# Designs tried in a protein design chat: VH-VL binders against q5slc1. Part 2

Target 1, 112 residues: q5slc1
Amino acid sequence: MGALRGRWAEEEALRFLLGKGYRLLWRNRRTPFGEVDLFMEKDGVYVVVEVKQRASARFGAPLEAITPGKVRRLLQSARFLLGRDDLPVRLEAVLVHGTPKDFRLEHLVLEL

## First folded at step 8 (VH-VL)

Design n1
Fold by ESMFold2, fold request of step 16:
Structure n1 (fold): chain C 112 residues (1-112), chain A 119 residues (1-119), chain B 108 residues (1-108)
Amino acid sequence: as target 1 above (112 residues)
Amino acid sequence: EVQLVQSGAEVKKPGSSVKVSCKASGGTFSEYAISWVRQAPGQGLEWMGGIIPTYGTANYAQKFQGRVTITADKSTSTAYMELSSLRSEDTAVYYCARDFVYEYYMDVWGKGTTVTVSS
Amino acid sequence: SSELTQDPAVSVALGQTVRITCQGDSLESYYATWYQQKPGQAPILVIYGKDNRPSGIPDRFSGSSSGNTASLTITGAQAEDEADYYCQSYDSSGYHVVFGGGTKLTVL
């Protein structure tokens, strides 16, 4: 998992998505195009989910934005993991705000 | 696996400064912060500040603002803490620690550097 | 507000259960992190997060949290558990680390 995100934040994002009816296929899978945080499925559609933590960081570390280049690499990673490029794939993010005992989640669809 | 090796004990005069080093081994220096924590004789732990080497910007406890400077050299995997205008109450053991900022704990500590400030 | 309060000392009979408490406003937002320190040694992490133990920490150590209070529990205290114990959290900004004053545990 990423150096600037706690495991607690990823677990909360996962529980949130499971509660919305998503099914987990893989987590923290490496590909030639980068690491996929959560690879999931919902209603016959594969979903790549990037988890970002937006907390009051102790050192003012910038929260790395999900750039258009990152979105492209997430799609490439999904196609690599599936072994094909003709299936519907959705790209999403979960932003985790706050602290382990006082957090909120923001769920986004990423533009291709 | 990761170890933090600190520089040796120092004896200093009031009004001088001290610079303590903390060398990391066994991991990527940029994946965590290095925090500095001191402990005066018979007293508790006191956080002084820290740095994430990738960002190069240090964060300081309010009490030490203006007297402490924390830096890091990624090429040598070494962090430094310099405390200026030393007083006798700065006599303490100074620890560096690996600080997983987003996990909220310090898991690897150096053995400490004793700084004695005396006339 | 950001201060963490611990009792300065607590005693436990060998083999008995003891709780070391830590109280502060920030514990409503953060789990306490707990460290053990023996004389002449650096602190050692013993509990973090909700109730996580690092490798090498005996399972008699556990953590709990409720409201603005956190506790470190040692079930079946052993002589080697005699040490100072510090809780850690953060100030209201979340940028500055705060330690409790420490609790000296004596095993009788």
Scores: ipSAE 0.341, ipTM 0.803, lowest interface PAE 2.7, mean pLDDT 88
Fold by ESMFold2, fold request of step 16:
Structure n1 (fold): chain C 112 residues (1-112), chain A 119 residues (1-119), chain B 108 residues (1-108)
Amino acid sequence: as target 1 above (112 residues)
Amino acid sequence: EVQLVQSGAEVKKPGSSVKVSCKASGGTFSEYAISWVRQAPGQGLEWMGGIIPTYGTANYAQKFQGRVTITADKSTSTAYMELSSLRSEDTAVYYCARDFVYEYYMDVWGKGTTVTVSS
Amino acid sequence: SSELTQDPAVSVALGQTVRITCQGDSLESYYATWYQQKPGQAPILVIYGKDNRPSGIPDRFSGSSSGNTASLTITGAQAEDEADYYCQSYDSSGYHVVFGGGTKLTVL
């Protein structure tokens, strides 16, 4: 995982998705196209999930957005990890807002 | 394993400045912060500020705003803390620490740099 | 208030259980982070998050929190546990790190 997201935030996102019936296949997997935070499966569909922690202004760290370019790289990473490009793949994000004791999650579908 | 190696002890006169270095050894700077924490003799820990070296932006405790400058050189994996307008009350051990800002802890600490401010 | 309040000193008999407390408003939003410091040494991380121990920290150390209070508990205290203990949180902005005043633990 990247230094701009805490393990606590990723764990909360994972717990949330597991509670919604997602199955974890792999986490924090590197590819030539970038890192996949959570690689999961739901209802016969592979799901790549990007976990974003809403950045604090501490140390002036930039607020990262999930751009169309990032979405394309996530799809490329999924195809690389699967070794094929003909399987159903869904791209999703979980945004983690707040602090470790006072947070909320926002679950999004990412469109190409 | 990352180690933080700090520069040696300093003796300074009131009104001068001091610049302490903190070099990451056994790795390179990643996207963690280097925080600076001081401890006066017989006193507790006091956070001064920090920097995420890969972003180059510093954050300072309000008490030190205007007197402290924190910088980093990514190419040498070294962070610096400069404290100006020194007073005898600035006599302390100055630590640098690897600060995982989104995990809310400092896991690797330098051994400290003793700065003595006296006439 | 951004202050974290700790008792200045606590004693425990060898082999007994001791609790070191930390109080502050920010502990409603952040878990306390706990550091141990022995004389002449840099602090070391002993507890972070809800109740996480870094590698190398004995399992007799644990953390807990409730409301604006956090606790570091040592079960079966040993002579080597004699040290200063600091809690850490943040100010109301979340931008600045705040330490408690420290607790000197004496093992009798």
Scores: ipSAE 0.298, ipTM 0.788, lowest interface PAE 3.1, mean pLDDT 88
Fold by OpenDDE, fold request of step 16:
Structure n1 (fold): chain C 112 residues (1-112), chain A 119 residues (1-119), chain B 108 residues (1-108)
Amino acid sequence: as target 1 above (112 residues)
Amino acid sequence: EVQLVQSGAEVKKPGSSVKVSCKASGGTFSEYAISWVRQAPGQGLEWMGGIIPTYGTANYAQKFQGRVTITADKSTSTAYMELSSLRSEDTAVYYCARDFVYEYYMDVWGKGTTVTVSS
Amino acid sequence: SSELTQDPAVSVALGQTVRITCQGDSLESYYATWYQQKPGQAPILVIYGKDNRPSGIPDRFSGSSSGNTASLTITGAQAEDEADYYCQSYDSSGYHVVFGGGTKLTVL
C-alpha cells in the first residue's frame, strides 16, 4: 500500500511475460481486497503477478516483501476477479532491477 | 491536479536558519517524493535533497550534508527544508518538486521561495 | 564521474531544428530528464525516459540518447521555445540527483 513504482517497470514486466507466452487478462485491477498488478493466464492456469521494483539507491527505498497477508489478499483478489474460488491460481513476481535504460528482470514463482 | 504551495520569501542574516515549507494539494502525498532544488541568481539548478514522506527517508546532496534537514508531515501533506548556518552564497530561489523516484523525473514544481541572506 | 556537461548557449532560427546535448558517464545507465525554464519561472519537465513527453508538451520536443550522451531536439523551433534547458540525471549510485549546467537557447 502506497508503494512507489514506475510505470515503465510494469510495462517491461508485462512485455517480458507476454514474450514468455503469458496472456494478459487484467492490469492494475482494483478489488475489494487490494490491487492486482497483472492478472494473466499461462498454459491454462491463472496467474497473479506482483511487479516489484528496486530503484538503485535513491532514498534507500526498500524492496517491499510479499508478506503472507499480501499473498492472502492477492489470492482473494484473484478469486474475486474470476468470480469463483475453485480454480487454481499461481502467484508469481517479477522483480525489476535498475533504470529504464539499464535494467534486468527476475522472475519468481512463489510457493504457497 | 497536484499543486505544490511554498511558503513566502525570507530575509535572513548570516549564521541564521531558514525553514521553507511545501504543501501538496490535489493528490496523494504517499505516491511520490519531494525534492528540493535551489537556484542562485543567474546560476543553474542545484539539487539539495529529497524525502519520501511515506517512508520517512531523506537523502541529501553531499554539499549540504549536515547543514540541511528535510522532513515531511503526512498529516498535513507538507514537506520542509531547513537550511542552517546561512551564508550569502545561500541566497537563491528554493523550489520543491514532486519527484517520482521510480520514474526518474520531477513533474510538478512549486513556484519557488526566495531566500535572501545578507548582513 | 557524475558531472553532466552541456553547452552554455545555442541559437536556432525560427522554424529550424536545434539539438541540445548533454554528456556524462551516468548517461550510460540513465536516460536524461530535460527541463525548460523561462526567466522568473519554475522549471518545466519537457522530456523524460527514452523519449517521453508529459501532457501539454508539444511534439516538436523529442529526446534521444547515444553512449554517454543525451539530446533534446526541437524540430521547428518557435519563439516561445527561447529558454534555458537543463538536463538531469543521477550519480553512479543513483543516490544523488545531478543537473547539467544549463543551455540558453536563443530563437532568432
Scores: ipSAE 0.730, ipTM 0.909, lowest interface PAE 0.6, mean pLDDT 93

## First folded at step 13 (VH-VL)

Design r2
Fold by OpenDDE, look of step 13:
Formats: sequence, structure tokens, C-alpha cells
Structure r2 (fold): chain C 112 residues (1-112), chain A 119 residues (1-119), chain B 108 residues (1-108)
Amino acid sequence: as target 1 above (112 residues)
Amino acid sequence: EVQLVQSGAEVKKPGSSVKVSCKASGGTFSKYAISWVRQAPGQGLEWMGAIIPKYGTANYAQKFQGRVTITADKSTSTAYMELSSLRSEDTAVYYCARDFVYEYYMDVWGKGTTVTVSS
Amino acid sequence: SSELTQDPAVSVALGQTVRITCQGDSLRNYYATWYQQKPGQAPILVIYRKDNRPSGIPDRFSGSSSGNTASLTITGAQAEDEADYYCQSYDSSGYHVVFGGGTKLTVL
């Protein structure tokens, strides 16, 4: 139920990013360091995208899951998928607020 | 140049709580994490936890889980570390450090806050 | 495993080369970071991401890694290099920062 619940949000996030010129490389990819929701490329830079779905339509809520450790794991996952650690990787998040019939997207760049 | 200014020395009784502050200046508080590291007299460095102030999210060392709380106030560019149920073994210098998660290092450190726990 | 081990103490003669090694299973997946600490002072970053030096750190400091080990090398030790050196990395989960036990370097 939980996994299915997140599916539509991930799909909308993907659609949104594709519309912005992102290219999908991997989706729902499991690595020894964790799972990557979306691994994409934008303007020659690899991007790991974390998708979060929230019931509330209110923007600006804390990203409880985006901890320092989570960031590290996402970076390591990206490097694992690339097979190298010398390429720039950017972390981003897409928050999907609402329901499948009425939702809003918030796109965040994780600059740390 | 980024600086981390910590609150002053604390003397506490066993069983009480201490809250140490770490104020950042000269940079963008939203672009890094803050780690807390302590050092008991004559001992090594011990990581306690870290927070991403921008998101208010934190990780804690298992040793301190449930006893330490790390928070941040973005409006004042200040991070806090609160340690409860203090014991004599908690006597140490407590450091905050700018933690660049992308780069895997802590490059700016506060001068440390001495916390003494004694009856 | 989340443990990093260092020799507690090493010595080096002035102008000579010394290597401080850090060992741990997590080093197979994560880079080591090195800090220098002198008495009564906060730690100072000296090496990060294996072999990178921050601005202001002398080029006599270098970093390397092999397998489950990482090393800090001082080529041409100076008197001011006498200090404690700590390696730092992360446990296997990536959620926790871990430090080595520290190495006391004496310059003779």
C-alpha cells in the first residue's frame, strides 16, 4: 500500500522533470547504499532525485527524510550506479503535495 | 569567512540537562550541515550527531539516541545541542563544526564549550 | 562495522617522513578525512577526500588509501607538526560519522 501510494507521486515527479529537460537514466534502482527513486541527467550533470509525497497541499514542510545520512547514501548510490566518483552529482527533491486528482509539485535543489 | 561561535562553559549536576548553542556568521547557513563532536579530557573525538538546518533534519549517534536533541534556528543562524540526564562521563569539550555533506568533511570548527558534570 | 583504528602514538625526526594509517571496513566505501589537533585547540582539517588539501595546509601533508586503509603522510616533518591526528569517515550505513582513536605524533 505504501509503495503503491508513492507510485503516482513518482510518476508525476518524473513527468515534471522530463518536461524541464531532464533525462531519465534509472528509476527505482536499488544499490548497496539504498534505493534511488530517480537518477537523471540535466545539462551534462547527473542528478539524484528523491521523491516525497505528502497529503497536505501546504508547501514548506520539513523534509524529515532528508537527513545528512540520507544525503550521503544518495551520493554513494549515485557513485555506485556510475561506477565512478569523479563526476559531479547533484541531489534534488520533488515534493508532491495532495492527491492524484489535485496535486502540486515543489522542486528543491539540495545544496550542501 | 565563516565562523562558529559557541556558548560559554557550563557546570551541571548529574541528572540535569545542558543546551549548547553554535551561532554561524559570515556565510550561508542553509548550505551546510552542523555536526556536534565532543571530547572528554585526554580522550579522542566522538561524534554525537548532525543537523541540516535548512530542513531541520538530524541524525544521532546510537550512543546518544534518546538523550541528545539537535536543533537549529535559521532566523538566527544558530544550532543547538541539548544533552539530558547528564552523567560525570559527559564532562567534555563540545564542538560544533560546519559539515559539508557533499564533500565529506568538517572545515570550520567552533572553539568548543566545556561542560562539567559534577555533584 | 563502524570502527576506525589508529596507532595511539608515532614519532618522527625533524625533516623525515612519517605515515599515519587509519584502518576500517567502512574505508572501502567512504573516503577518510584527516584532522590535526593541538592541545587546547579545536581540530583543523588537513586532508579530505583521500588526497585533497584545504587552502593554508602545507604541501608536505598528503593523503592516500588502499583497501580498507587510509594514510596521512607528512614528508619533511616540522616541529609545528607535533599534534594529535584523527581520521574520520562514516559507518557502513552512512548515517553516522566515525572517528579513529587518534594518533599522537611526536617530532624529535
Scores: ipSAE 0.815, ipTM 0.921, lowest interface PAE 0.5, mean pLDDT 93
Fold by ESMFold2, fold request of step 16:
Structure r2 (fold): chain C 112 residues (1-112), chain A 119 residues (1-119), chain B 108 residues (1-108)
Amino acid sequence: as target 1 above (112 residues)
Amino acid sequence: EVQLVQSGAEVKKPGSSVKVSCKASGGTFSKYAISWVRQAPGQGLEWMGAIIPKYGTANYAQKFQGRVTITADKSTSTAYMELSSLRSEDTAVYYCARDFVYEYYMDVWGKGTTVTVSS
Amino acid sequence: SSELTQDPAVSVALGQTVRITCQGDSLRNYYATWYQQKPGQAPILVIYRKDNRPSGIPDRFSGSSSGNTASLTITGAQAEDEADYYCQSYDSSGYHVVFGGGTKLTVL
């Protein structure tokens, strides 16, 4: 854990989404279009989840923004992992603010 | 259903800036991206950048990085493109377009804003 | 490079079939989209995700893709098809939109 920074944020995001009824399919999967943090399913829709960590004020540097280009790479990654492009796919983000002992989650659904 | 209405033509001096607006007149502004594409006289289409208005997050073509700023105001359903340090080769028609990132296309285009840089 | 290459001009006799091609390495990983542009007008979408045709586009327009090449085919070309045609895809990173240089179609 100490060597893998940010894994705690991903675990908390995963726990949060599992509690919302999401099912985990894959995590930390590399594709030609980038790495997918969490690949999940909810009610017949496949979901790519980007986990964004915001450390304490000392480490509050901006994380990679969710831009049109980033959305495109995540979408293409999902279609690669599914091996088809005719299934419903949704992109989501979980922002994890704070530290392992004191954190808050913000869940964003990208309806684009 | 959705229409993109752009601001009027501009005549600018070299070294100045221009800010073009693009107002969506229908639908929900939060469900798509806005791309900016320019076309110099007799030339092809050139993508400049895009924004997701819901999050205010933009990315830019490398050629324009540092000279272009794309913003959006959800309350007025308006996107903006500002290009600085203008030169004569920036003379072009500037289009905004509704960009469905999930579907890989731009389907609704503004009529274009002609920007002329004259010295 | 991430360039998309199109022939600058193509001619077709009225009623005949024409193919407009677009080549680039990024087409191995990203779909091509096609736009039609007439003088003084904004582009309009004619084909997306390689072979999908939006509502209102005549069925004589079709798309295909193989390897690093995408094609727009017009079967039974009409006078109103005379226009510039642009392919669009992305660079190899996927972050940036790229247009081909355009093909001027002349209907004879």
Scores: ipSAE 0.402, ipTM 0.804, lowest interface PAE 3.1, mean pLDDT 87
Fold by OpenDDE, fold request of step 16:
Structure r2 (fold): chain C 112 residues (1-112), chain A 119 residues (1-119), chain B 108 residues (1-108)
Amino acid sequence: as target 1 above (112 residues)
Amino acid sequence: EVQLVQSGAEVKKPGSSVKVSCKASGGTFSKYAISWVRQAPGQGLEWMGAIIPKYGTANYAQKFQGRVTITADKSTSTAYMELSSLRSEDTAVYYCARDFVYEYYMDVWGKGTTVTVSS
Amino acid sequence: SSELTQDPAVSVALGQTVRITCQGDSLRNYYATWYQQKPGQAPILVIYRKDNRPSGIPDRFSGSSSGNTASLTITGAQAEDEADYYCQSYDSSGYHVVFGGGTKLTVL
């Protein structure tokens, strides 16, 4: 059930980002440093997108899972996938609030 | 240029708690994390944890899990490290440092806060 | 958790070259960062991402890596280089910062 729940949220996040001009490179990609939900490109910049589900439709809630360690792992994963560490990588998050029948998306660019 | 100004020395009894502050001067808590590192007399550096002030998210070293709390106040550009259930072994200089997560280094350090735990 | 190991102490003659090495499995995946610390002072960043120097750090300091090791090299040691040097990286999980035990460098 958890896996299925995550899948619809990721799909909605992907659809949202594609609509905003993002290009998908990889999804659900496992690396030695963790799994990357969405690895995309926007305006020539590589973007790691973390998709998170929220049970409520409350916006502005803390990104409790976006810890320094999580950021580090995502960066390492991105650099691993790219095969190089000299290119800029941006981290973003898409929060999916609600249920498959009634949801809202919150797109956040991590400032680090 | 960013400077980290830490609170003054503390003398504590065993079993008590200490809360050290680290205020960013000349800048804001933006695009970096704050790490806390301590050093007991004559010993090496020991990482305690780190926080991303913008999001209030933190990681802790396993050794201190449950006994340390790292927080941040964005409005005052101040990070805090609270250590509870103090024991003599916690006597050390406690440093805060600007941690550039994307670059994997700590480039700006506070001058340290001496915490002495004694009965 | 992963650990980083360093020799506790090394010495170098004035003007000579010395290499301080850090070893640990995590270094196969993560860069090492090097800090210099003198008595009564906070650590100072000297090398990051293997071989990068911050502004203000003399070019006699250099960094390298090989396998599960990272090294800080001082080419032409000066008296003021006498200090403790710590390597820093991350454990295998990437969630935790780890420091080496430190190396006390004596300049003879």
Scores: ipSAE 0.808, ipTM 0.920, lowest interface PAE 0.6, mean pLDDT 93
Fold by ESMFold2, look of step 13:
Structure r2 (fold): chain C 112 residues (1-112), chain A 119 residues (1-119), chain B 108 residues (1-108)
Amino acid sequence: as target 1 above (112 residues)
Amino acid sequence: EVQLVQSGAEVKKPGSSVKVSCKASGGTFSKYAISWVRQAPGQGLEWMGAIIPKYGTANYAQKFQGRVTITADKSTSTAYMELSSLRSEDTAVYYCARDFVYEYYMDVWGKGTTVTVSS
Amino acid sequence: SSELTQDPAVSVALGQTVRITCQGDSLRNYYATWYQQKPGQAPILVIYRKDNRPSGIPDRFSGSSSGNTASLTITGAQAEDEADYYCQSYDSSGYHVVFGGGTKLTVL
């Protein structure tokens, strides 16, 4: 999978979240714990957003890429980027289903 | 307060499979992960894998990849661990535990399910 | 496990202080969590995220970490503290939970 084929999904996810009042801090930021797709802020809460592209249009399919292990790495990445572990952090996912010309978004908040 | 109630002890022959259940009671089965940890007689704790029941997403220890399947049924608040192709070294107590990924701990453990593999 | 190392056994006189250590490269980046296990029982959470103590755990239990080493300290050890103690963290990838081999604490 090439970078250009996946970039449209991340751009749509970013536009969607900006429209919901999120503020972008960093994107595609590498940390010792992995890469963060979008690192954002909303209402004083820091938000790690994982963007996943799905060819299937079926809503409600399992989020196989968002596992307990992935959640741990994303959380640790956020704490690394902030330089502290006592700030409010939320993990979210945006699933982008379909193609650049015909897509829909599913926005999930991960509570664990 | 959440309690994890596990299925009863099992005796299995080599080459068969076992499916252990873990039912959450006294709380909502949707805002944490469930980890599975085993302990062979006289040995230490060994993590097998975990699932986020809300999403049905699991990851596994490399040692068990391909042999273990972890699933969850939100409607019954029950997680399952199935171990296939059993061998004598799979004789162990199998625990489930509530895993708060954001806080890096497992705070509620089931009492364990003894699985004995013998011919 | 090969990634977290604990001494297999340690002794302490009743009322004295003991430290149980856990070493591994991943502890430079990931927290250590400590569990107590008595014979025939499930593990109990004792310390998490360095030095956080859940409710119901006596204040004689504390944790610390530095570099690749984490420690569980029991100040004023009591007979009921005799148990196996496991440290838990993650492998280098962060995807997998790992446990130390356990330390058997004997209180005399």
Scores: ipSAE 0.401, ipTM 0.815, lowest interface PAE 3.2, mean pLDDT 88
Fold by ESMFold2, fold request of step 16:
Structure r2 (fold): chain C 112 residues (1-112), chain A 119 residues (1-119), chain B 108 residues (1-108)
Amino acid sequence: as target 1 above (112 residues)
Amino acid sequence: EVQLVQSGAEVKKPGSSVKVSCKASGGTFSKYAISWVRQAPGQGLEWMGAIIPKYGTANYAQKFQGRVTITADKSTSTAYMELSSLRSEDTAVYYCARDFVYEYYMDVWGKGTTVTVSS
Amino acid sequence: SSELTQDPAVSVALGQTVRITCQGDSLRNYYATWYQQKPGQAPILVIYRKDNRPSGIPDRFSGSSSGNTASLTITGAQAEDEADYYCQSYDSSGYHVVFGGGTKLTVL
C-alpha cells in the first residue's frame, strides 16, 4: 500500500486538478487527524484530495480504505487546516493507475 | 421522506449468527453512510460499525471486529449487518441509522430489530 | 469502554431549566451530537454541531460546548421532555463513533 504511492502520481494529480481550475492551498500537510495530500479550492468550496497510486489496472474494484472513519478523519483535517468548521468542504480522490510512462487518472468526488 | 425499514425480530441460539436488514426508501442510497447501533435491555447505545454503500467500504468498532460484517446492496437500497458467534449478551435492539459523516450526526433511524439470544 | 461521561440521572421541575452534561477528551477536537430516546422508541436527533436544532425540535433545546465538556440545555422543561439523552462523538482516533452512557431526565 505504501509502495503504491509516489511523488510522480501526486504531481500528475495536482497538474490535472490545476487544469480543471482548482487552486492549490497546501500539500502534504500533517494534522492531528492525519495527513492531507492536496488541500485545494474550487468555486468557493474547499477540497481535500486524496491521491492514490495503483500499480496495475483493475476493473470494477472498489476504493480501498475509503471508509466512513477515513472520510471523517479527512474532513476533520480540512476543518483543522481552515481553523473553522462553517466553510463548505468536500472530499475527492484521484486514482493514478499505471506507471509514469503509461498512466490514467480517475477523478472521484465523494458525495457524503 | 427517507425511511429505514428493518427486518423483523429474531430469536437465536448461542453460537449461531443473525443477519439484520435495513432498507432505505426515498432519496438515493449512495449519498450517506449507514451506521449500526445496538442497545441491550436497560443499557445505553453502542455503535457497531458503518458502511458507505456507494463504495461498499465498512469500518467497525474494535469490540466487534471479527464478529460483525456490514454490507450493502445498492440495487435494493438495503444494508445488512451480520453478527456471528452469538451469546446471551448480544441480546439487544439493533438499529440502523442514516449517518451524515460530513455533519457529524445520524438523523434517520430504523425502528430497531430485537434479537434475543437464548438457549 | 465509553470515552464520554454523562450523569446517569437528573431531575427538573416542570417549567424550569436543566442542563445535561457530557465530558470526554475527544470533545476538544470533535463536536458532541445529542439524541433523545423515549421508552420503546428509536433515538431522535436533537442537537448537532454548532448547537443546531433539526427541523421539528422545539426551541427550548439548545447546545453548548467548551473544552472537554458539552451541554444540552432544556429551558422551560415540559412533561414530554422526560426521556433518556445521549451525547455522541468519536474516539481519539476519529475512526469510531462513541456514545455517552446516557442521562435519564425526570420532569417533576
Scores: ipSAE 0.429, ipTM 0.814, lowest interface PAE 2.9, mean pLDDT 87

